# Designs tried in a protein design chat: VHH binders against Phosphopantothenate--cysteine ligase 2. Part 40

Target 1, 323 residues: Phosphopantothenate--cysteine ligase 2, of Oryza sativa subsp. japonica (Rice) (q0j7n5)
Amino acid sequence: MAADPTTGGGEAESFFRAAPPLRDQDRVAGDLADFVARHSGSGGGGRLAGVVCVTSGGTTVPLEQRCVRYIDNFSSGQRGAASTEYFLKAGYAVIFIYRRGSKQPYCRFLPEDSFLDLFELGEESDIQVPESHAAVVKTAIRNYRKAIDEGLLLKLPFTTIFEYLQLLQMVGTAMNCLGRQGMFYLAAAVSDFYVPWESMAKHKIESASGPLNMQLNQVPKMLFILRKQWAPSAFCVSFKLETDPDILLQKAEAALRKYGMNVVVANELANYKDVVVMVTSNGRTTVRRPSKEDDVEEQLIDLLVEMHSEHIMQLNQDVHKLT
Short names: E, the ipSAE of ESMFold2; O, the ipSAE of OpenDDE; V2, 0.75 times the mean of E and O plus 0.25 times the DockQ between their complexes.

## First folded at step 16 (VHH; framework vhh_lunsekimig_d3)

Design bb7 (from aa6 with Y52F E54D K101T; at its last look DockQ between E and O 0.77; V2 from the best seeds 0.80)
Fold by ESMFold2, look of step 16:
Structure bb7 (fold): chain B 323 residues (1-323), chain A 119 residues (1-119)
Amino acid sequence: as target 1 above (323 residues)
Amino acid sequence: EVQLVESGGGVVQPGGSLRLSCAASGFTFDRYVLYWYRQAAGIERELIASIFRDKTTKYVDSVKGRFTISRDNSENTMYLQMNSLRAEDTGLYYCATPYWTEGKWEDYWGQGTLVTVSS
């Protein structure tokens, strides 16, 4: 049925109408349509545990149409990359929406400035991997090739807030057909404000003109739109990061209720690799990694998979009861 | 503009064979999943076969083993080989693909090609 025209969508519609075109939109749409269709209706038995959209890294806000400068929301992408590995291990198909240049699944072990140290020249200039790294590199290649070749991992890059939200809309609406078997794991650091395209300087902003004056608009509340319009049956996980622990859980609980999330993962900036708190309507669960050599994401994903499985089963029980 | 044009329909006896074609344009054909749907008179369209970009396939049980979907990415054409046809296979056959436009996913359809299986 028709949506009420006086509620959400006006600012979102304006945002998308004004946004620059998504780069390679037709190719991206085709890859996504194929991926979602491949995994639709595939939830028979234990073959596929679900399909998850993981968002990772931080968005930029361009300051010029021919962009030289931008505002960056910092995120290395570690959370999303690590979580993607654990979702794949748990039997999920993953749509990985990621910031170009951020951490990638199966590549988190790579040295930042010593990539060539992973290789050496052997006899007749054959390229090979030193014995010191061989086991790690072989495992990474094996897992990566399996995920890609079996159609379990789709990677969709972004840089700007415009690209991110266009991809999220495309993926969110595509995943609606998955119903409760779909999950959103929204770990990206998304800008709260942006420069509207029509307000943006065409060329590089020059320093000689004194103080810079810019109009910033609020980014539309896309979590609400995702939950209300795009994929209302999906299991939705969002993240809340704060520097002040006294208000973190209060804000996480508020976000849970405001957007109708299934889980809000609360993080402190100082220790986000060590400890997270999962906030649900039933309370809080603290997740801690056993040591610094472990990923907190391993236990976090285990718990989320359990919760998602219960979410899927609730639908089956409700359908049975209605008969 | 996305265009899908079906051809190859006709009248055939039970047990006979027919090959349908779907010529496509206006999108990056080799990246998209493609579908065949069937619609009997007075009934909703039914998805009967899918072919993915890697050429793996899915079929509904009623056509499995009798119908074969295939694609030729160099000619932007999809096919449906229908063997051992039955009276219940009678209907309009549509090719389709999901496509992203104006902020939403829609299925794009051809005009359909009529298959009549009659003694």
Scores: ipSAE 0.744, ipTM 0.912, lowest interface PAE 0.8, mean pLDDT 86
Fold by OpenDDE, look of step 16:
Structure bb7 (fold): chain B 323 residues (1-323), chain A 119 residues (1-119)
Amino acid sequence: as target 1 above (323 residues)
Amino acid sequence: EVQLVESGGGVVQPGGSLRLSCAASGFTFDRYVLYWYRQAAGIERELIASIFRDKTTKYVDSVKGRFTISRDNSENTMYLQMNSLRAEDTGLYYCATPYWTEGKWEDYWGQGTLVTVSS
């Protein structure tokens, strides 16, 4: 029984209606509208290859409204951070939806726990970077500042599944005006289940003498809605991660068909840094990291950029057929 | 409620100048990109100028060098200085802003102000 596509829309609407309001919604909306407007209509002579929304990191599912405990979909955000760098390098403007605390573009090689070790105080109490780190830090700063100053990078943080999906909705619908020039690179680890906000405990769940019974609901199929309603003309890339290699490709293919993705990137948890498989309607392409010094994302993004270019060109053919 | 009110339209001779104003209320003015649209008789409404949050601007080719969009955030007012007006500039001019409300993007418009360029 084909799931009635009409039921999916209703479920999504109900989800958003019941969700807590997005913090700083007005600011986010303003920033997003400004960003999209800046990069819209540049189809004639501009250097812009397109606009891509990259999602990165993992979502939390709060167990309490005043959240102390949550279910975490763990993701370091390495994929999204690296990919953002390569998209920027390829001439894209990037909307980076990211988990707070996850990896950031141009910060992948910087110390996390020893951030202060990157700095020393000189004789006049000036902040200095040790010579050993100066080149790396300088490059990172240069690239990051360039992206920001040129208005090519918008960062939108999330923590919860609610925030993530709200941002995705806002960005998805905002990017609709870009048509085929829009791309979604959905590398975030998103929970399939959640606790509805209205049924969620308000405060920390107290310890009981017995087991905690909690029911989780399925998250609405937002990828389908993104493809069908929010940004129907956009090029969409999603990721499938499995721990079992035997089911990975089958699941990726199923996801491709189910949600109408242009590409599903399949990867195993054990070697996701080394190898990925691009699954499309036309077949499978394996991408392997050339060396340990390289990023698999470099080749992956090169291929995706090519595919996206083809996607954009198809529009021109359709317009010419109508005229 | 988001409100935009255009003013400053009128009749002007070719080569003349007008300055339009858009008074905004009901939203955080400095947080949003703003647009000028125009609609000539029998023609679809067209975007002609944009001013971003950082006050950078974008124009369509037909008005470049002649029109200047600006904003005063302290007064919640956007302006369009129109110089070297041509007959083809005749139309109803609208200010607009995108706004997120109730889970969707909507463009908010004023009632428009009429600009007539005639000899």
Scores: ipSAE 0.886, ipTM 0.957, lowest interface PAE 0.5, mean pLDDT 92
ESMFold2 (binder alone), look of step 16: mean pLDDT 82; pTM 0.798

## First folded at step 18 (VHH; framework vhh_lunsekimig_d3)

Design cc1 (from bb1 with A96V; at its last look DockQ between E and O 0.83; V2 from the best seeds 0.83)
Fold by ESMFold2, look of step 18:
Structure cc1 (fold): chain B 323 residues (1-323), chain A 119 residues (1-119)
Amino acid sequence: as target 1 above (323 residues)
Amino acid sequence: EVQLVESGGGVVQPGGSLRLSCAASGFTFDRYVLYWYRQAAGIERELIASIFREKTTKYVDSVKGRFTISRDNSENTMYLQMNSLRAEDTGLYYCVTPYWKEGKWEDYWGQGTLVTVSS
């Protein structure tokens, strides 16, 4: 017989128990286990600056099991994709958990609706890139191939809140063995509410039946579980986006304390590409891009890498002190 | 069900060679990192070699140059070629892989194959 839910633990365990199976779970788990093992320390020979899990894009909440309709938390994935490029440049290995169809590292320049305009057929039907775009595409391919071929980038796709949280659990628990060398950069727009799988309509909800009335459950606070159970030693960065600047920093400070984050990056919708504020227990640091031609993520990642390096060094000091 | 079965252990003279095999089933073998561990009497299990999905390898210093880990993904089998064996290589040798099951990472272990180096 099934155990009483109250004896099975908290809301997180109930959420995962009720969730549909993760698609391609065995393949994903194998790829992840291999990636983490490759970048785990083997004595004093480590070269990497660290290993970071970047989350990117927005989750959906399906309304039917054979889903036709869903509630979407929109995010283009620009923050996560750009940040991944800068983490790779800084010598990190990156696990990129991303919404299918969102912005991708090294591909942020791609036109939304005109992908084929980047290509043409050459002689003997060879595929070519017009000279006007050749340099940009060549650089993107070189950087992407370097990251993949050197085993520095692992990409794990999601669409639904179920897939996202299942991947986060898998990655969070896998990265625990990295200790302070691990970082979480949680830039995804994650749903706060969902329809439990077992209570969900099986088929398309018909509009001819009149107004739609639904009850949504709150998604468990997985960020707290990540910090307390899955990877307590990791350096954790989360994001706070608000449309109201008057309450932005107050909410970022509250999130820092509530979840025990190392950094909360505060940004407002109106200027999020231009400026962010890093909120830490030591205070606030404002990061601005030098011009519209630059990414704010460049300096943001530089500062986070420095802070993460100090986080790692504190372990070394603690080990020396205890011995 | 994940299953790992070691074979090829035996008694061998110092300086000799031995080849261990690990037959695997129940998971997508070609995607997973695989390990060889060994355990001498009265000592904790020791990781000695790792092989990754693209067949890159890592070794502990005590076996570098003497042991070679390899894999045959078409046969779902990992190998450990042990050359220039020494008395301190005596022990029980295990094939190991991490696996994700029911919300947890677990290390799956074979039953081990005994290697004795004695003259």
Scores: ipSAE 0.766, ipTM 0.920, lowest interface PAE 0.8, mean pLDDT 87
Fold by OpenDDE, look of step 18:
Structure cc1 (fold): chain B 323 residues (1-323), chain A 119 residues (1-119)
Amino acid sequence: as target 1 above (323 residues)
Amino acid sequence: EVQLVESGGGVVQPGGSLRLSCAASGFTFDRYVLYWYRQAAGIERELIASIFREKTTKYVDSVKGRFTISRDNSENTMYLQMNSLRAEDTGLYYCVTPYWKEGKWEDYWGQGTLVTVSS
């Protein structure tokens, strides 16, 4: 039975109504509105290829309102961080929705656990970067600053499933004015289940009460709403990650049809850095990393950029057929 | 609650100047893009100027070189300096900002201030 698309909208609305308010919502909204407005109308002679929303990292599902414990949908954010770099290189403006503490654009080659190892004190107590890291750090800073200073990168952090979906709604609806010039690259690991906020324990659940029995509800299908309501003209890319290779492609194809995605990128947990499969209505394309020194995301983004360009051009043909 | 209050409108002769103000409250002013719209009698509202967070500005061709949009973030106020006014500039001028409320984007409008350019 095809889930009645009308029921999905009601469930989503109920979800958002019941969710805790987004922290700093006013500031986030301002920054987002400014960013989208700045990049609106650039479709004529401008250098901008488009605007892409990249989601990255994993969501947490709080078990308590005053959260001590949560269920984590783990993702390092490597995919989103790398992809953001390549989108910027391709001439996109990027809205980067990311998990706090996950990988950041242009920081992939920097030490994770030893931030202080990147710095030394000179003889005059000035902060210096060791020669061994100077080139990498310099390049990272240059690229990052350029993206920020030119207004090409907006970063929006999240932690919980509530925050993530609230941000996705805000960004999705804000980008609607961009039409086909908008792209969504949804590489975040998003929980399929959650504890409703209203039913959630307020305080830390105590072990003295015995075993914990908890029921999780299904998260509303927000991807469908994104495609049908928030940004129906945008080019949408989602990811499917599976541990079982036998079901991966079937699930990707199902997701493509179910949510109306333009592309579903299928990957296995065991080799997601080495190989991905792009699934579209027209077929499957395997993308492989050329070497261990290369990013599979480079080739992936090149292909997606081409597909997005075609997506934009189809609009121009339809407009010319109507005049 | 978001509030936008325009002032500074009046009657002026062709070639004259006016300065409009928009006092804003109820949102983080320095983070938002702001717009001036105007509406002439019998005509749809039109966007005439925009100012972004970093004070970058955009103008429609009809007001370029004559109008200057600016903002003072310390005072939560946006301005429109209008020089070399023409009869076609007559209309109600509105301050506008997009705002997120109750799960949707909406444009918030002030009450408007009337500018009349007449000989």
Scores: ipSAE 0.895, ipTM 0.962, lowest interface PAE 0.4, mean pLDDT 92
ESMFold2 (binder alone), look of step 18: mean pLDDT 82; pTM 0.809

Design cc2 (from bb1 with A96T; at its last look DockQ between E and O 0.91; V2 from the best seeds 0.83)
Fold by OpenDDE, look of step 18:
Structure cc2 (fold): chain B 323 residues (1-323), chain A 119 residues (1-119)
Amino acid sequence: as target 1 above (323 residues)
Amino acid sequence: EVQLVESGGGVVQPGGSLRLSCAASGFTFDRYVLYWYRQAAGIERELIASIFREKTTKYVDSVKGRFTISRDNSENTMYLQMNSLRAEDTGLYYCTTPYWKEGKWEDYWGQGTLVTVSS
């Protein structure tokens, strides 16, 4: 029975109504509105290839309102961080929705656990970067600053499933004015289940009460709403990650049809850095990393950029047929 | 609650000048893009100028070189300096900003201020 598309909208609305308010919503909204407005209308002679929303990292599902414990959908954010770099290189403006503490653009080659190892004190107590790291750090800073100073990168952090979906709604609806020039690259690991806020324990659940029995509800299908309501003209890319290779492609194809995605990128947990499969209505394309020194995301983004360009051009043909 | 209040309108002769103000409250002013619109009698409201958070500005061709949009973030106020006014500039002037409320984007408007350019 095809889920009645009308029921999905009601469930989503109920979800958002019941969710805790987004922290700093006013500031986030201002920054987002400014960013989208700045990059609106650039479709004529401008250098901008488009605007892409990249989601990255994993969502947490709080077990308490005053959260001590949560269920984590783990993702390092490597995919989103790398992809953001390549989109910027390709001439996109990027809205980067990311999990706090996950990988950041241009920081992939920096030490994770030893931030202070990147710095030394000189003889005059000035902060210095060791020679061994100087080139990498310099390049990272240059690229990052350029993206920020030119207004090409907006970063929006999240932690919980509530925050993530609220941000996605805000960004999705804001980008609607960009039409086909908008792209969504949804690489975040998003929980399929959650504890409703209203039913959630307020305080830390105590162990003295015995075993914990908790029922999780299904998260509303927001991807469908994104494609049908928030940004129906945008080019949408989602990811499917599975541990079982036998079901991966079937699930990717199902997701493509179910949510109306332009592309579903299928990957296995065991080798997601080495190989991905792009699934579209026209077929499957396997993308492999050329070497261990290369990013599979480079080739992936090149292909997606081409597909997006075609997506944009189709609009121009339709407009010319109507005049 | 978001509030925008326009002021500074009046009657002026062709070639004259006016300065409009838009006092804003209820949102983080320095983070938002702001717009001036105007509406002449019998005509749809039209965008005439915009100013971003970093104070970059855009103008429609009809007001370029004559109008200057600016903002004072410390006072939560946006301005429109109008020079070399023409009869075709007559209309109700509005300031606006997009705002997120209850799960949707909406444009918030002031009451407008009337500018009349007449000989």
Scores: ipSAE 0.888, ipTM 0.958, lowest interface PAE 0.5, mean pLDDT 92
Fold by ESMFold2, look of step 18:
Structure cc2 (fold): chain B 323 residues (1-323), chain A 119 residues (1-119)
Amino acid sequence: as target 1 above (323 residues)
Amino acid sequence: EVQLVESGGGVVQPGGSLRLSCAASGFTFDRYVLYWYRQAAGIERELIASIFREKTTKYVDSVKGRFTISRDNSENTMYLQMNSLRAEDTGLYYCTTPYWKEGKWEDYWGQGTLVTVSS
C-alpha cells in the first residue's frame, strides 16, 4: 500500500510484538552496536568507506514452533555474497545479513558437495589441504580473515522470516546514525506471507491426518518502513526478480516509486548472473558481465558506489527540493 | 537491567592524574562498545573516548596522549586514566553504551562522577 509512516509503523510494531524472541539477541546487539560505532564518522586509513547492509539468501516460513517443516523462498545467496566481496574491495564496511547455508563471501568457488575433498591426512595424520586446492583455499582464508580482523565484515545469520525482519529492524535503526554514509543493498528473497507465531502448531504436523489447510498472513511492507522511518537518509537499493521479462522493468519502476528506493536492480531469473538493469528516477542503466568467468556484480557495485558518493555529497540541497 | 556506575572523580591540581572507573552489569559487556563523555557546566556532553570490543580505542584531539581508555572484561569494568590534567578538563564524566530493547536503540548513561581541576 501507499502507506504513510503512521500506518506502516503500526504494521511493523504488530508484527514484531507477535514474533518469537531473536536467538542470542544481546550478543547480536552488542556486536552490531560495536560494528556501527567503529565505522561512524570518518573512515580509517585514507579510505572514505561507507557502511552497507547486504541482505542475502532466502527466508523460510516455519510451519511449527518446534519446526520440522517450512516453506522456503529460494535464493542461493550468490548476489549478496559476490556483492559483499566487491563492497569490501571498494573500502566499505559490510553488515551481511544472510540465510544460514547460503553462499558466503570468499567461498563462492569452493566445493559444496565434496567438502572433505578440501582436506587430507598427512604423513603423521595431520590435517592438510591437497595441492590441487591449496591456492584457492589460501586465497579464500586470506581475504576472509583480512575482512574480519580489520573489523570490516559483520555476519548475522537468519533462517526464518521472523529472524530476518528482527535483524533488519535492529540493523536499520542502528545504521540511522550513519546518515547518508549508510547503504542498504537488499538482495535477499523475502517471503510475502507467514504463519503467525501464536497460530502455529507447536509440534510436527502429522501427515497421516489427511489434507493440510493453512492460513498465511501478509508480511508487512518493511522496505517502506526502512526507507521512511528507520534510516531515512540512507542510500537504498532493492531488487526485482521476475521470470517474465515483459513485465520486469515495469515492476521495477513501480517498486522504485512505491517504496522510495534510490535504485531498483531488475533482473530476470534465467540470466541474473549475466545482466541486470539499474532503475532510477533518472532512467535505466544496463550492466552486463564481459564473460561467463566474470561477475556482473563488479560493475554493478562500482556504479552503486559512484551513485552513493553523489548521494553523500548532497549538502545544502536535498532530494525533495523541486526546480 | 543495564547499569553503569562511574567512580573515581575528585579534586586535583593542574598537571595531576586521576583514574575513573565504570562498573557495568546487565548486558554482555565484552561485546559492546563503551564510551566516556564529559560535560562542563552549561555545555552539552562531549564524547572524549571510545573503546571497542577488541580494545581498539578512539580519542578526541583535546585528550589524545593524556587520557587512556581501557576495559577489563573479567571485571565488567571500563577505565579512564587521565594524566596531565588541565582546568579545561573539569566536568562531570559519564560512561555510556547503546543497548537494544523492545525494537529501539537506547543510550544507557551512568550518573556521572565529578572531576575538578583547580589550584
Scores: ipSAE 0.725, ipTM 0.899, lowest interface PAE 0.8, mean pLDDT 86
ESMFold2 (binder alone), look of step 18: mean pLDDT 80; pTM 0.789

Design cc3 (from bb1 with V33I; at its last look DockQ between E and O 0.77; V2 from the best seeds 0.79)
Fold by ESMFold2, look of step 18:
Structure cc3 (fold): chain B 323 residues (1-323), chain A 119 residues (1-119)
Amino acid sequence: as target 1 above (323 residues)
Amino acid sequence: EVQLVESGGGVVQPGGSLRLSCAASGFTFDRYILYWYRQAAGIERELIASIFREKTTKYVDSVKGRFTISRDNSENTMYLQMNSLRAEDTGLYYCATPYWKEGKWEDYWGQGTLVTVSS
């Protein structure tokens, strides 16, 4: 059984049963099974650093089955994309679950509004990159190509809350065989509420029909299911973002306890690029970037990699403490 | 509907050769890792060879140098070439793949093909 109704998994099972089919499910499953086997003991991979699932960007909640309107949990995907680059540099294999159209690893420097400004026609009408960007683009291509060619990066796209949770279930259960070598870095902005597919309007909701009344259901507590059922030995990192700094750390500590996370990364909306606070059962650690030219993710990932390494070895120490 | 069908088993003398085939359908064959397992009487199935989607291969020590796994994506078929067969190689040989269905990963298996190495 994937979920047990007696342990509180029935809402999750009902959610997945009612959800629309995942786009390209068979291809995605094949790519994922192959990727996980490559980096596991059964597949002959003995990687010291680990395998991490990074989630990135924000989910949508469709309001119609033939969707024209949706509620969006916006996130640019900057944290997930930057963090993926640092995990790859640290020797991790990365499964990158990302919102379609969000920031991508190695592509964070690209112009957003005028993408064609990155290119020019050179001699003989050759397409080239202006000299001002040439070194950065060459480095990005090399790093990306290396990650793909060495089988270290798998990218899995989503748009809706349904797709996101379907991918998370597939990846979470696949990574169970990795045991303590697996990490979840859950940086995506995930909706807390949704419109059940069965109760959703089939076509565009017309504005001339008068006031729109909607009942949104709570999304099942998937972080709990991930920690308890899908990958119980994995090192799990989640994020808490608040506009009110007075409640931020309290909510982060509550999430740590409620979902059994190893780390909750707390950040305030106003300065989340500059500073984060890592909340663990042993206390708090503040991480700041040295300047606005640096990524806070560099230091954050360094610390998480160290903590994950300790997590991988921790079993012997816990046994000794209980004697 | 995933289907895996092994063939090519039989009786062979020690030192002989056999080639097993695994015909596959119902999934995107060229994307999946594929396995050969064997099962001798009274013991659990043993993974003996793997082939990844880009044809990288792995073997257990007991078959290295004697067995060769391969795949033909145009025919949706995996093969196991077995040379220098020994009595210890006797057993049922299964092809397998992990597959995602209804919220869980399952290993899909063929029915097996019997290989008997006997003088």
Scores: ipSAE 0.727, ipTM 0.908, lowest interface PAE 0.9, mean pLDDT 87
Fold by OpenDDE, look of step 18:
Structure cc3 (fold): chain B 323 residues (1-323), chain A 119 residues (1-119)
Amino acid sequence: as target 1 above (323 residues)
Amino acid sequence: EVQLVESGGGVVQPGGSLRLSCAASGFTFDRYILYWYRQAAGIERELIASIFREKTTKYVDSVKGRFTISRDNSENTMYLQMNSLRAEDTGLYYCATPYWKEGKWEDYWGQGTLVTVSS
């Protein structure tokens, strides 16, 4: 029975209504509106290839409103961080929706656990970077600052499934004015299940009460809403990660059809850094990392940029056929 | 609640000058893009100027060189300096900002201030 597309909208509305308010919503909205307006209309002679929303990292599902415990849909954020760098290099403006604590653009080559190891005190108690890290740090700073100063990178953090979906809604609807120049690159690991906020325990669940029995509800299919309502003209890329290679491609194809994605990138947990499969309506394309020193995301983004360019050009042909 | 209040409108002769103000409240003023619109009698409302949070400005051609949009973030106020006014500048002037509320984007407006350029 094909899920009635009308029921999906109601479920989504109920979800958002019941969700806790987004922290700093006013500030986020201001920053987002400014960013989108800044990059709107650049489609004629401008250097901008487009605007892409990149989602990165994993969502948490709180078990308590005053959250001590949660279910984590784990993702390091490596895919999103790397991809953001390559989109910026390709001439995109990027809205980066990311999990707090996940990997950041231009920080992939920096030490993860030893931030202080990047710094030394000089003889005059000035902060210095060791020579061994100076080149990498310098490059990272240069690239990051350039992206920020030129207004090409907006970072929006999340932790919970509620925050993530609220941000996606805000960004999706805001980017609608960009039409086909908009792109979504949805690399975040998003939970399929959640505890409704209203039914959630307010405080830490006590172990003294015995075993914990909890039912999780299904998260509304927001990707479908993104494609049908929030940003119908945008180019949309989603990811499918599986531990079982035998079901991966079938699931990717199903997702492509079910949600109306332009591309579903299929990857296995065991080798997601080495190989991915792009699934489209026209077929499958395997992308392999050339060497261990290279990013599979470089080739992936090159292909996606080309596809997006074609997507933008189709609009121009349709307009010319109507005149 | 988001509030925008325009002031400074009046009657002026051709070639004259006016300064409009828009007092804002109920949102983080320094984070938002702001707009000036105007509406002449029998004509649809038109965007005439915009100012980004870092104070970058844009103008429509009809007001370029004559109008200056500015903002004072410390006072939560946006301004429109109008010089060399023409009869065609007559209309109701509105300040606006996009705002996120109840799951949707909407433009919020003031009540407007009337500018009349007449000899």
Scores: ipSAE 0.868, ipTM 0.951, lowest interface PAE 0.5, mean pLDDT 92
ESMFold2 (binder alone), look of step 18: mean pLDDT 81; pTM 0.795

